VHH binders against BTB/POZ domain-containing protein 2 (btb2). Designs and how they scored, part 2

Target 1, 284 residues: BTB/POZ domain-containing protein 2 (btb2), of Schizosaccharomyces pombe (o74778)
Amino acid sequence: MSMNSSTEISQEPSIMKPVSSISSFVFNAGFLQGTFSDTTLIIKGETYHLHALFLGRSPVLLQKLIENNPKGDVHYTIEVETEDPYVTKESCLFVLSTLYCDSPRIPAEVNVCSVLAVSDLLGLDTLAFEASSLIEKSIRPETMESVIRFLDPNFEGLERLKMGMYPRFTSGLFNKAIQVMYNTLVSNWNTEYARLLCNLPFEVIKDLLESDKLTVGASSMARYKLANEIVKMRASFRKQNHIEGKGDESVVLAFDEGSRGIQLVHIAPGAESRRKIWKATSVR

## First folded at step 8 (VHH; from m2 with S55T K65R)

Design n6
Fold by OpenDDE, look of step 9:
Structure n6 (fold): chain B 284 residues (1-284), chain A 125 residues (1-125)
Amino acid sequence: as target 1 above (284 residues)
Amino acid sequence: QVQLVESGGGLVQAGGSLRLSCAASGFTFSSYVMAWFRRAPGKEREFVAAISGRTGYEFYTKSVRGRFTISRDHAKNTVSLQMNSLRPEDTAVYYCAAGSPEYWEAIRSGEYDYWGQGTRVTVSA
């Protein structure tokens, strides 16, 4: 008669640590643990177990919640579709977590560009502006390429760069980046900064070097010399890295209505360098 | 009594892989966030990865993203860290932790309730 002492593992009720605050409870039990979740949210194939009450803080999600509950279901299934490459699982988790907070801070470890992307996607304007502000503050000569890449990953053109991928929040970032570069080039031109320009699209370089802002305190000739140095460095860089098919770049002095400027010209591969002496057509 | 026991550490060449495991006991495993921290020689302890209980949300430090994967087995009360493409800079004692973070930064700050004794990972050049 072997008394199988069923050791009742007394599941001591995990004494839920006294929740110190509503915010703590909402974040831990709500967001992290998904306790009493009533909403399945799907973004780019990832599933999040969340709460409609908090999701309603997003105008985009609120609308989806309303649209998807015609029968008064107790559980919501919402899908947000996006092809935005900056929308990542990590950024989604962070941004979604902010719906459970009053004053979210964007951590340094989180990709700010991705935060902006998700914030824009979900209509979280305050967070999007904060992200944009952080991006702006991060602009340095060394980060300019990254910013430009974020604004126009496919390099669709200068107008796209000026607006960015999220025009409401990214408009002006390009101009800020350019301004930082102007200041840098004017105050401290060196080969190190020139190297940073080697990876930038021609149109960006053109915009940068043709700007009157670059002539602050410098002669037109000095500007021309600087532009030529940059063009030479870019050419050398292309050669060293076996970058073919991009053609050549040249700097020309331009005279317009008494003002001396420079113009960057792109020469297509195989095009005979016809030194087109640009005749200043006097617009009478 | 709460216990966290790490295993799986060892010597590995750069580019190699290791799988760490942490066996948890003495608490409701599903109610806690499980995390991995590491301490390199002469450095402070740093966050590596965390995974939430029921939701299974994963969090990673930037330097290990795409290389490390955290997972948990609720049936066995274990948390694992698959480490691929290991680098010399990954050399450290790795610690398992359990806690209930109350805000986003707490996930990485080291404010966890329980800690293991650690397992040593050495990545040779």
Scores: ipSAE 0.768, ipTM 0.915, lowest interface PAE 0.6, mean pLDDT 87
Fold by ESMFold2, look of step 9:
Structure n6 (fold): chain B 284 residues (1-284), chain A 125 residues (1-125)
Amino acid sequence: as target 1 above (284 residues)
Amino acid sequence: QVQLVESGGGLVQAGGSLRLSCAASGFTFSSYVMAWFRRAPGKEREFVAAISGRTGYEFYTKSVRGRFTISRDHAKNTVSLQMNSLRPEDTAVYYCAAGSPEYWEAIRSGEYDYWGQGTRVTVSA
């Protein structure tokens, strides 16, 4: 708009500039720029300049704010300790930014497993459940190993796999992964799934290969051949990596009416001299 | 008026390093997010890295994480991009940008107020 000194005020239809929405201002001026920040938050050696009012939306951070400023100092300093390798700087930035937003969404480009880890760390259950849901929807051959490693990063075994590292949010993901494997194992066992199959517990391999839900060709011989290839691959993996004391694995024929014609057996160390056992279904 | 001038581009062999600089004039950047974008021949402009103002938070696209480092020098009013372990696919014109993102996705979306002219980086095999 222009104001003339003449007898007439110059008038264009004005477009009033809106004041930034509260949420836009809070995100930019607050989260990104730290305007009026009153809190130094430290996570894994990284420092964040943030606001106690918004951090208080995390029950974990709220408790630390209360505990670490009983005297009413004007500046808070709080630390969240973790050794979790999934807690990363980028995921912390994203998750912390959600405390400055009403309805955050998890972008496709962030590591959803890391978002889940940070959300769990900060007690943000809704975000953690959303992250878990996205992980579940993403389970396919290309992502399978990363999902399984996320559930059991230290190769602890079946009980860890069933729960994951964040049981409230990750219980059930392993079962979903197994359902996907029933339809994708035959095409991927020696490629996308090769390392995964070498590291899965024997119990899981046995249940997977013996299951009626797995279809391998039209004959029991196809299943027997596949099972032998996988057992052989696992044995080669153990030898290549100098893994000892695990005993042997083998595949035997089984003729039970309710079986798929094979049984995987594990022969523990020190029991290697025991004969293999077959059971005929027609005799019983 | 803000002016952004990039420098430091050039030809480098794969595995090598370059350091890009962006000199700003017209105001102090403490309240702006500064970013680098790049455009490869025949491709759309894509986000590379950003750094927030006072807080110094760093944001990277996945393909450059661990190889590139963005930094600010508030006294010199400059932003730098240290580019290590360069690959042929990093070949592009690199642009400096400044803005005030209002939500998370805006950091990476190219909705920045001010843009430089660009500096060319060529990575040979």
Scores: ipSAE 0.654, ipTM 0.880, lowest interface PAE 1.2, mean pLDDT 85

## First folded at step 9 (VHH; from n6 with S52T E58T)

Design p3
Fold by OpenDDE, look of step 10:
Structure p3 (fold): chain B 284 residues (1-284), chain A 125 residues (1-125)
Amino acid sequence: as target 1 above (284 residues)
Amino acid sequence: QVQLVESGGGLVQAGGSLRLSCAASGFTFSSYVMAWFRRAPGKEREFVAAITGRTGYTFYTKSVRGRFTISRDHAKNTVSLQMNSLRPEDTAVYYCAAGSPEYWEAIRSGEYDYWGQGTRVTVSA
């Protein structure tokens, strides 16, 4: 006869400090303390004790609440499944807390990319757009790599970069980042900025260097020279850091319908650097 | 009378671990957010970690994420900070605090109701 001692958690009435406002009350007693919680929310194995009334502000959570309406049960259990690596416990806490607020501000301490991810997950478009805007504003030569990584963590390709992981909110960010880099390279080329290019994917470098926007008013030869310098720097960087498996990069002059351009190409191991002047046939 | 008593501080080598504890009394422990702050020599007090009462939500400053773990024992009215992979920059007096934050930023701002006397943590190179 194993006496299941139901440890009655004595609900000692939490002497709720006189709450100065409804907002303060719902944040502290509601969100932080989970007082009178009627909903268990699970995201990536983390449990949140929340309130259906506030969760209903998320269209995704609202739908789940409706679908999981317990037959007469006062308590909801809902789970949001995601494999998104940018969805973190911290970002979930923050974004969920915003459901208890009228005008949430994204704190500097919270990862904006993660906020975007969770906001997208929960269908909080306003917050997602805000996060996206902040990411856009954060774009600098020094942050370009991080932005690119966020847009395409696996470096799947240029098209993926252009859309990003959250196309509704991240489309165009890559182009903005590239524009910043163009401006930087044109106005203030130095070794420091060149170093930033060493960690970028080949496809990004290719896109950047093949663009006619790289040098305002400069000759194709000047572009070629710059591109070649960058390629050499990248090669040196790979060598110094023992980065294996990446083919050699080369710059070639390309002629298309009378216009002289440059093209970045991978050099196959063992292929003699024959300066093959590739006639870019305009595929009509 | 409200009391917060820190313990567990000491000298540790870089890469080492330390566990801080704070014993709380004189208030409804489960209703308060418990937090750790630290003050390094010549620096201002900074937020380290916080844990909510019944919900058990945890918050960390960026520099300690993955290294520090805050936890609570409601039966003992204690809050603990497990500090792993300690670095010289973690050297500080660590303070236990209790409060009722009313907004998100308040969790980290140091606007807590009660404070301990602190326990010194020294991480040697």
Scores: ipSAE 0.803, ipTM 0.932, lowest interface PAE 0.5, mean pLDDT 88
Fold by ESMFold2, look of step 9:
Structure p3 (fold): chain B 284 residues (1-284), chain A 125 residues (1-125)
Amino acid sequence: as target 1 above (284 residues)
Amino acid sequence: QVQLVESGGGLVQAGGSLRLSCAASGFTFSSYVMAWFRRAPGKEREFVAAITGRTGYTFYTKSVRGRFTISRDHAKNTVSLQMNSLRPEDTAVYYCAAGSPEYWEAIRSGEYDYWGQGTRVTVSA
């Protein structure tokens, strides 16, 4: 069919093109590119160019926006202060992006622990609970050490482990981890759990190994042997890593209970200190 | 219409450094997310790093985080990848890409609109 060389179709390209969906436009032009951004947000020294309208979906950021612009300035500058090592640049970007989405999903490539930390920081409870659920579902021998470290990154001990660093969302994760350990310890104690068992507080090791919920072997001595192996492994770990002043640990059989009962015993550092003084005075 | 031209590839010893550059033309540079991908011998193309336009947000694959730095020069319409502490595993053809990701996962996927021809990086043991 014959066409004019200067047809009107060639001069009207915008009429023939659909606009981007609202979702695509908001994510790309809004979040990624900062089109029409009106807010400078600072978290841990990193700067984000964002939109007060969307940021207001965070209770924490909404409060800061209201406080920061009492006189109706055109541009907001707000800061969220934290020293939390789980608050990372990429986790902040992901969590902030969820404010620009209807039904965000936590993708596999982001660190779920960091998503939880940033979600807690920004008061995003639904996302924080979703992150906690994913962490719980991920508890298995190969992930156990990282989960336990997330709950108690500063080695504070059992009370921190029970609650975690974000108690509203992490309370109960330690109990779930212990339940998994009861079913997986015997086959993983010297492999996937080796480093974890070396770093757990003594009171956790004692409760774990003395518990009837832990099933160990068919022999009358199986539990005793396992407990001794773990105690020896912990002692070697402390020596190799120059961890001093923690005292000694040992395993004894319960009187008249046979191999069904064991007791883990810890000699406190104070007793260790008195022994050192005794040695010094004895050589004079 | 759109053209992406990589340069700066070459041979380097493990522990060394190399800087890749990608010259962009035929589009408004600031309107695209720019990325680097790589294809190692016998492997699939994988994401390395990305940088957004005006906002300058950066994204990295785990294996290069802390060693590679992506940057963009709006005056020159270039994106660069500074590669430090190179390892033999970094040996690959590196490709520059430009796109407009519509969702979070698209940033790291191979769903970019425009691709360069690639520049070869070889890291000797």
Scores: ipSAE 0.654, ipTM 0.874, lowest interface PAE 1.2, mean pLDDT 85

## First folded at step 10 (VHH; from p3 with K62D E102S)

Design q1
Fold by ESMFold2, fold request of step 12:
Structure q1 (fold): chain B 284 residues (1-284), chain A 125 residues (1-125)
Amino acid sequence: as target 1 above (284 residues)
Amino acid sequence: QVQLVESGGGLVQAGGSLRLSCAASGFTFSSYVMAWFRRAPGKEREFVAAITGRTGYTFYTDSVRGRFTISRDHAKNTVSLQMNSLRPEDTAVYYCAAGSPSYWEAIRSGEYDYWGQGTRVTVSA
């Protein structure tokens, strides 16, 4: 049935509208407006008025619905607990809305890292993999620090970096980031990458600067100078932030490489006094 | 006929606050998403904030998140935009809108059904 006219005198919109498509009705009346909602979902203190039928498309939420309604009642209250700072109100709204859609897309305006976090929380593997793919494609000098922090927010080190906080979805992102750095380090080391390089584990810095995949000028002197600048920058960062007990770092020429080879050396805590030779290392 | 009337615009110093209001006349707006858009001099109209009806979900553009708060009073059929920590780049004509978005992106860039005439906000340096 259709209605092709409305009253002109009314202050109200026409009260008879064409029947909306199922997808339009489900998204607007269902998800956005909560019409006929039967479930109160609580995530990090935020409340969502939703529908068990659609929430059941999440394996995590389905299990909670079953556990919280063993008698088959018509009203549900379920909670998903998390301390994850990437789980935000808007990312929850977006991810929950995908349960009301056939083929959702991750739009540019949402935080993709947060979408991945919420997708993992709710067991939505396809969306989590899509989010991971978008993060990988977005790796650039401008985003590099954010990506690395997302992988290792607590500075745990190389093991965490390789896996990330959501291993099924974030494993391998660090390797992709490193590949991008090989092509972008020389132009960005003292700008976009400055803070990042100060916070990366020494073994990562060593592998990066010693790698054949990194091109720095035509000689080992250019690579030596760059490596020394980065080591000095890291030492200054530690002093500015009162970070002690990490030992010292230095760069030597590797004469078996002729004019082009270098080697980065870490001097363990307590060994610093035996290795201090003239002005080879920074004291500030 | 549905009418949307904005008020509360004016001149304010950077760092100051303003509260915009939009009065709706007609049927109860509990089934409509209400939104604020703005047009800066020489710029395209852009999304600022939206609020759903009964559920009260809120959406913000990045540049205003944490500074602006959208709210809705169903008894008075009004929607408000509390604007704090105002900056010169917030200078614009602010428009109230009402609609029924049918997909996620429509919340921010879909054509809304009803629009107000706008209220001018000027933020001085």
Scores: ipSAE 0.630, ipTM 0.873, lowest interface PAE 1.3, mean pLDDT 85
Fold by ESMFold2, look of step 11:
Structure q1 (fold): chain B 284 residues (1-284), chain A 125 residues (1-125)
Amino acid sequence: as target 1 above (284 residues)
Amino acid sequence: QVQLVESGGGLVQAGGSLRLSCAASGFTFSSYVMAWFRRAPGKEREFVAAITGRTGYTFYTDSVRGRFTISRDHAKNTVSLQMNSLRPEDTAVYYCAAGSPSYWEAIRSGEYDYWGQGTRVTVSA
């Protein structure tokens, strides 16, 4: 020991730098720079220079890699076709980068809806659920319209809204959006929600305004007034935007012992007008 | 010696265009992520755009997406920022940076290894 201690040659910890961590090397040299890439991945005309080993963590991409096995050339060229407008270049970059990471987090820089879309496309269920959870937590008056458009981008109606475009992950988001609206409609109906309310299907407006979960004022007539203002706003919107063939909407008082309710009525296009009628509505 | 030199700044009217350039010496651009940051008067430095070296992936802050285009020239070892449809809020000193981000958020962070001295862009109303 003593014979060896005075002549020992060793590196001091303060002068020795470790090699890059596996995580840092894989992210920078691998994902960002494409060092030793063996795969050309094409999504919506954009090209990514990546590694089959890491891409294989996606069940969708693994299947394509197995199907595209070039003989005599180890380089893969695979394509994922989609017309989904939520699949964007930057969200593809983020989602693909998660295949190179152990515990990815969804950053504030990317559109969470687009992350969900790409995660669904690539079969990355955990990331898609995380994106859905973040969308849910972000639901507020100023984000409501964008969430509703994400659920039903083609204005298909209530059944699409209930499921969204990615049912395994977006089913239930509409119900949560409606729960937020119960608490925020009265303060936002003619401001943050104005355009949204004009574009929502009638049956959604009807269910929203007739629900006991919606609290409207102290006056027994406050709900009737609000519903009429919203119906009027929707009619003006259709007129200003030359939207025809949707028929008429109206609000009818419905009464029950000790309370007053409302009912929203839709007259189908081409039907003759009917006289408004009073209906009883149970309070309990 | 690593050096980043920005050029192309100046005064332009709103709606106009400018092209910034960043010349890199002392290293090969293809080995680094190159980025543009900006500092508006009285504000903190903010991310504008980035481009990877070999792969050419691009990243933008939301306020410039569709108006600014980052690009590279391998022969000249330069990165450029084409700024179109300029607005008064784009007024800032623009800095070129180079680094090796090791995680996603690092791409947009101010923790790059090398920085230029900046070039001023002023957008008149």
Scores: ipSAE 0.669, ipTM 0.879, lowest interface PAE 1.1, mean pLDDT 85
Fold by ESMFold2, fold request of step 12:
Parts: structure tokens; sequence; C-alpha cells
Structure q1 (fold): chain B 284 residues (1-284), chain A 125 residues (1-125)
């Protein structure tokens, strides 16, 4: 980096070099190169050579700096412990770099789910909300399974899906995913959504296929046929993967409003039947 | 003033390995980000990997993550790219670059200050 001074006014103006901006210097010399670094930060065994002045913009890191103020030394050593698999080396680098920027943006090449995880870890709420917004905007057939897995990585079920793993930032993403499915299910049920539909809780499949928001062809028979194919696919998946004890699923003709002429029925383990079950009562 | 000289290119079978090297001359590059880019036949130049100077942070394009390793030897003033599990789509001319990225996207953008002449890597099926 070069700076002009007032004593250079008499220079011939034929070869002048651009002066690095503050933002350029801070990012390159500071963040990337560690010039004047005073802090060793450790996250999941990875080491980062950074600056307390900028790290203090994270509430989490600020607290650790205050607690670890070195005696007779100008160098901090702080550690953030986590077992979160979404906290990765590259996502940490990106999120930490945002502490060196005034108006950071999340670029296309970073894993937005991992950015959200690291942002939550470091108490960077604005960045976490921005990451959540980008995840929501990215929901489409090609990304649906990865979004659902991010919300419920351990297959805990509907209540986890509704909240996600970072509830302040991920609550409501599942509802947005379901809204996208209403418009994309018919074209993707046996392709992009095949594995996803096999792994979703029955309650979700039932609500999806019975909903007035889902349009399937011009008749109730089209919806009945689609629902049966999905139930068949789910049964085949359980057999192929040796999943037992889940009982059976079936599709029956319905006599109530709101189901659009069908109802999906789950038959508990040990009460399984080879016969379809006819339902006369609306579920409310 | 600055010279970057790549070496280590050649012909290799799919699944094989190569190690590229980039020798820097003229002064110490500890303050520069060093990177590898490649240009495949009929394609635009694309980012492969980068490594920062003093801090040693590494960056990779998704297609090479886990297969390629960038490393830096400050005493020898060299940057290396260890390429394992090579695929035919890795066939390209590989270029060494040095620069001072000033924002996150610039690490991958090709706006580096100094470039080598390139070394050809061919991966046969």
Amino acid sequence: as target 1 above (284 residues)
Amino acid sequence: QVQLVESGGGLVQAGGSLRLSCAASGFTFSSYVMAWFRRAPGKEREFVAAITGRTGYTFYTDSVRGRFTISRDHAKNTVSLQMNSLRPEDTAVYYCAAGSPSYWEAIRSGEYDYWGQGTRVTVSA
C-alpha cells in the first residue's frame, strides 16, 4: 500500500499509483494477511490470526476477549467450541471476514446454510437473518431435499421441521418449502422429490396431498392416482431399506370437504390390514 | 519485477496424481495471496485454489475440494498444487497468480496482479 503526502505535490503527474482504500487495506492486509494481528482464534481446531478491534463486533467473541485479556501481553488466545457439522473452515473464514467489512453480502459461492450456522455461533444476527432469507429464496425442486435436511438433519419429525436447528432464524422456512411444493409436486414427485417424499413424516404427506392448495389435474381421480403412486413409492422405499414397524399407508375416497375427494390413512403397526379403510368423518 | 514460473505439468492417466509448483522470484511473497487458475480447451479461465501468505488460509473451487491441496513454502518462495484423483475434466493449462484481493469475491475473480506463463496438464481417459 502507498499513500501520497503533501511533500509529493511537486511530483510529475505521469505515473501515479492508486492509493488503497481503507476497506481494501483492512480486508487484504488485515483479514487475509493478518498484518498487526493480536488474536489467535480457534474454532473446531482451526486457527485464525485476527484482530480484537474487529472481532469485538461479534458479541460472542467480544465476551471471550474480555474474559481472556492477556496479562502483560498484547496477544489474545480465544476458543469457540462447537460440534455443529455445518460450521466449516470456509464458512468460518467467510463469516469472520464480514467483521472486516461495513456492508457485507453473501456471495453465491458460499454455503448459505453454513453461513447461517456460523453466524448463529458468533451472535451475528443480521447476517444470520440474511442467510435465512437467501435460503428461503433458493427453495426449489433441485434444492428442496437439502433445505429439508438442513432443517431436520436427524430426522426428528414435524416439530423439528417447523423450527429448524436455529429457531430464531429458521422458524417458518418449512412452511415456505411446503408452499413451493404445492406448485411443483406434480412435475417432480417421481424425480427431484422422490427420495424426499419417502423420508417426510406421514403427517406432512397427508397434509400436502389432501390440501386444497394442491392442484392435480381436472378430476379427483387424478389426485387419487397421484396419492396412490406416492404411497406405493414410500412403501417400496421402506421395503428396499429394511424399514420395519412403521405400519401401512393407504389412500381412500373421502366424503368430506377439504380433502378434494381423498384421504390418506396410516395403519399402526400390529393393526395392519390388507383392506382399504373408508372414512366418513372430516378431520378438523 | 516479479516472475512466476510454473512447473510439473504433463500427461497423466485418470485417477493419477501430479504436483504443480510455482517459483516466485525477485522478493518475498509473504504479503501476497497466491492462487492457481486453469483454462480448459474452449473454456474461460477458472479459479482452482488460493492460499494467503502469513495466515495460510486456503480456498478451493467446489470441483477440486478434497482432491487438490494448495500449499506454500515461505523459505523457498514457492506455491504448490498437489492434484490427486485426476479426471479428464481437469485437463487444462494451469496458471500461477499472485495478488492482493480486496474483498471476498476477488479471491476467486481473476483480478490478480501477476501471472505465470502456465503449465499444461492433460488427463487421459
Scores: ipSAE 0.621, ipTM 0.872, lowest interface PAE 1.4, mean pLDDT 85
Fold by OpenDDE, fold request of step 12:
Structure q1 (fold): chain B 284 residues (1-284), chain A 125 residues (1-125)
Amino acid sequence: as target 1 above (284 residues)
Amino acid sequence: QVQLVESGGGLVQAGGSLRLSCAASGFTFSSYVMAWFRRAPGKEREFVAAITGRTGYTFYTDSVRGRFTISRDHAKNTVSLQMNSLRPEDTAVYYCAAGSPSYWEAIRSGEYDYWGQGTRVTVSA
């Protein structure tokens, strides 16, 4: 009675590693690993090992590739020069990675401002618009300072703020930010918001408080009172934080052809507080 | 057999420095993205840093940027994390991981193939 021990060969199902989608392969083997890279891209001293075929999705990079390979060399070396402080290695990596992807989304962990900067640099308008849209959506009283700093990191002036560093994509962001601030000041004045105002440039405060859109209470006097309070808070803030050399700020009631308004005046350091009754010259 | 062995953890005072190391074996080291993750007490595992193989691209979480540096030695099959200016918030078990991310978010999501046992870092106030 020969017990035929049928050794059931447990065919471990060879888990055929799911053939990675072309997108997965291109991202991993192509972008991350640089497999068979034919292009050296240099941005702000950082080197990226990429593929000309994918870089061609950038109009800027495409043009550079064309210009730098008249002989049909196997390897491209291209450099994109920029002094933009928002262009970072991480943002470059992200934006460059999007060239290897279909319809890339900007994840929450990525700095959207930097994405905008790099996208603009590389002529990736769709991505730039997406970044701009995300910035717009992020505008809150608490984020306003950050947005303003992004628009004009050197605080060169109101016109620069209105356009931003990337006019094609940042135009209007300042106005939106200001609108948010208007709404905030009218509806919910509190100490926290006051603090936010203390960190803003004088020109921004001036624009905000002198605007006819700012309807604080039913009277010009209420507006004046608010403006004066803000000016005092800002002064106190400067004193507490030992911010020297910025001069003083003052609020003046302005009368123009029957309309009562306010004007914020900057007093330069060392200028004798001569109560100069500044006649509001009607800016025609 | 694939192995990831972390070392270099310990007790350090705030403002101090530590260097973590992870020794990798049992796979083609250069073909994998190496990463560090950490898990603080009572918190979920979070991404700290990653470094690609041949390209040498580095990725950092914002909270460690400028303080931590990830590097790798291909000759020794090791990945290191230099941690400077340590803070109490950096207290965690640090894990070494190896993987092949297939999309951007995967680099930080913890979708890695291999994991070490972890090394404990304690930063005292």
Scores: ipSAE 0.842, ipTM 0.949, lowest interface PAE 0.5, mean pLDDT 88

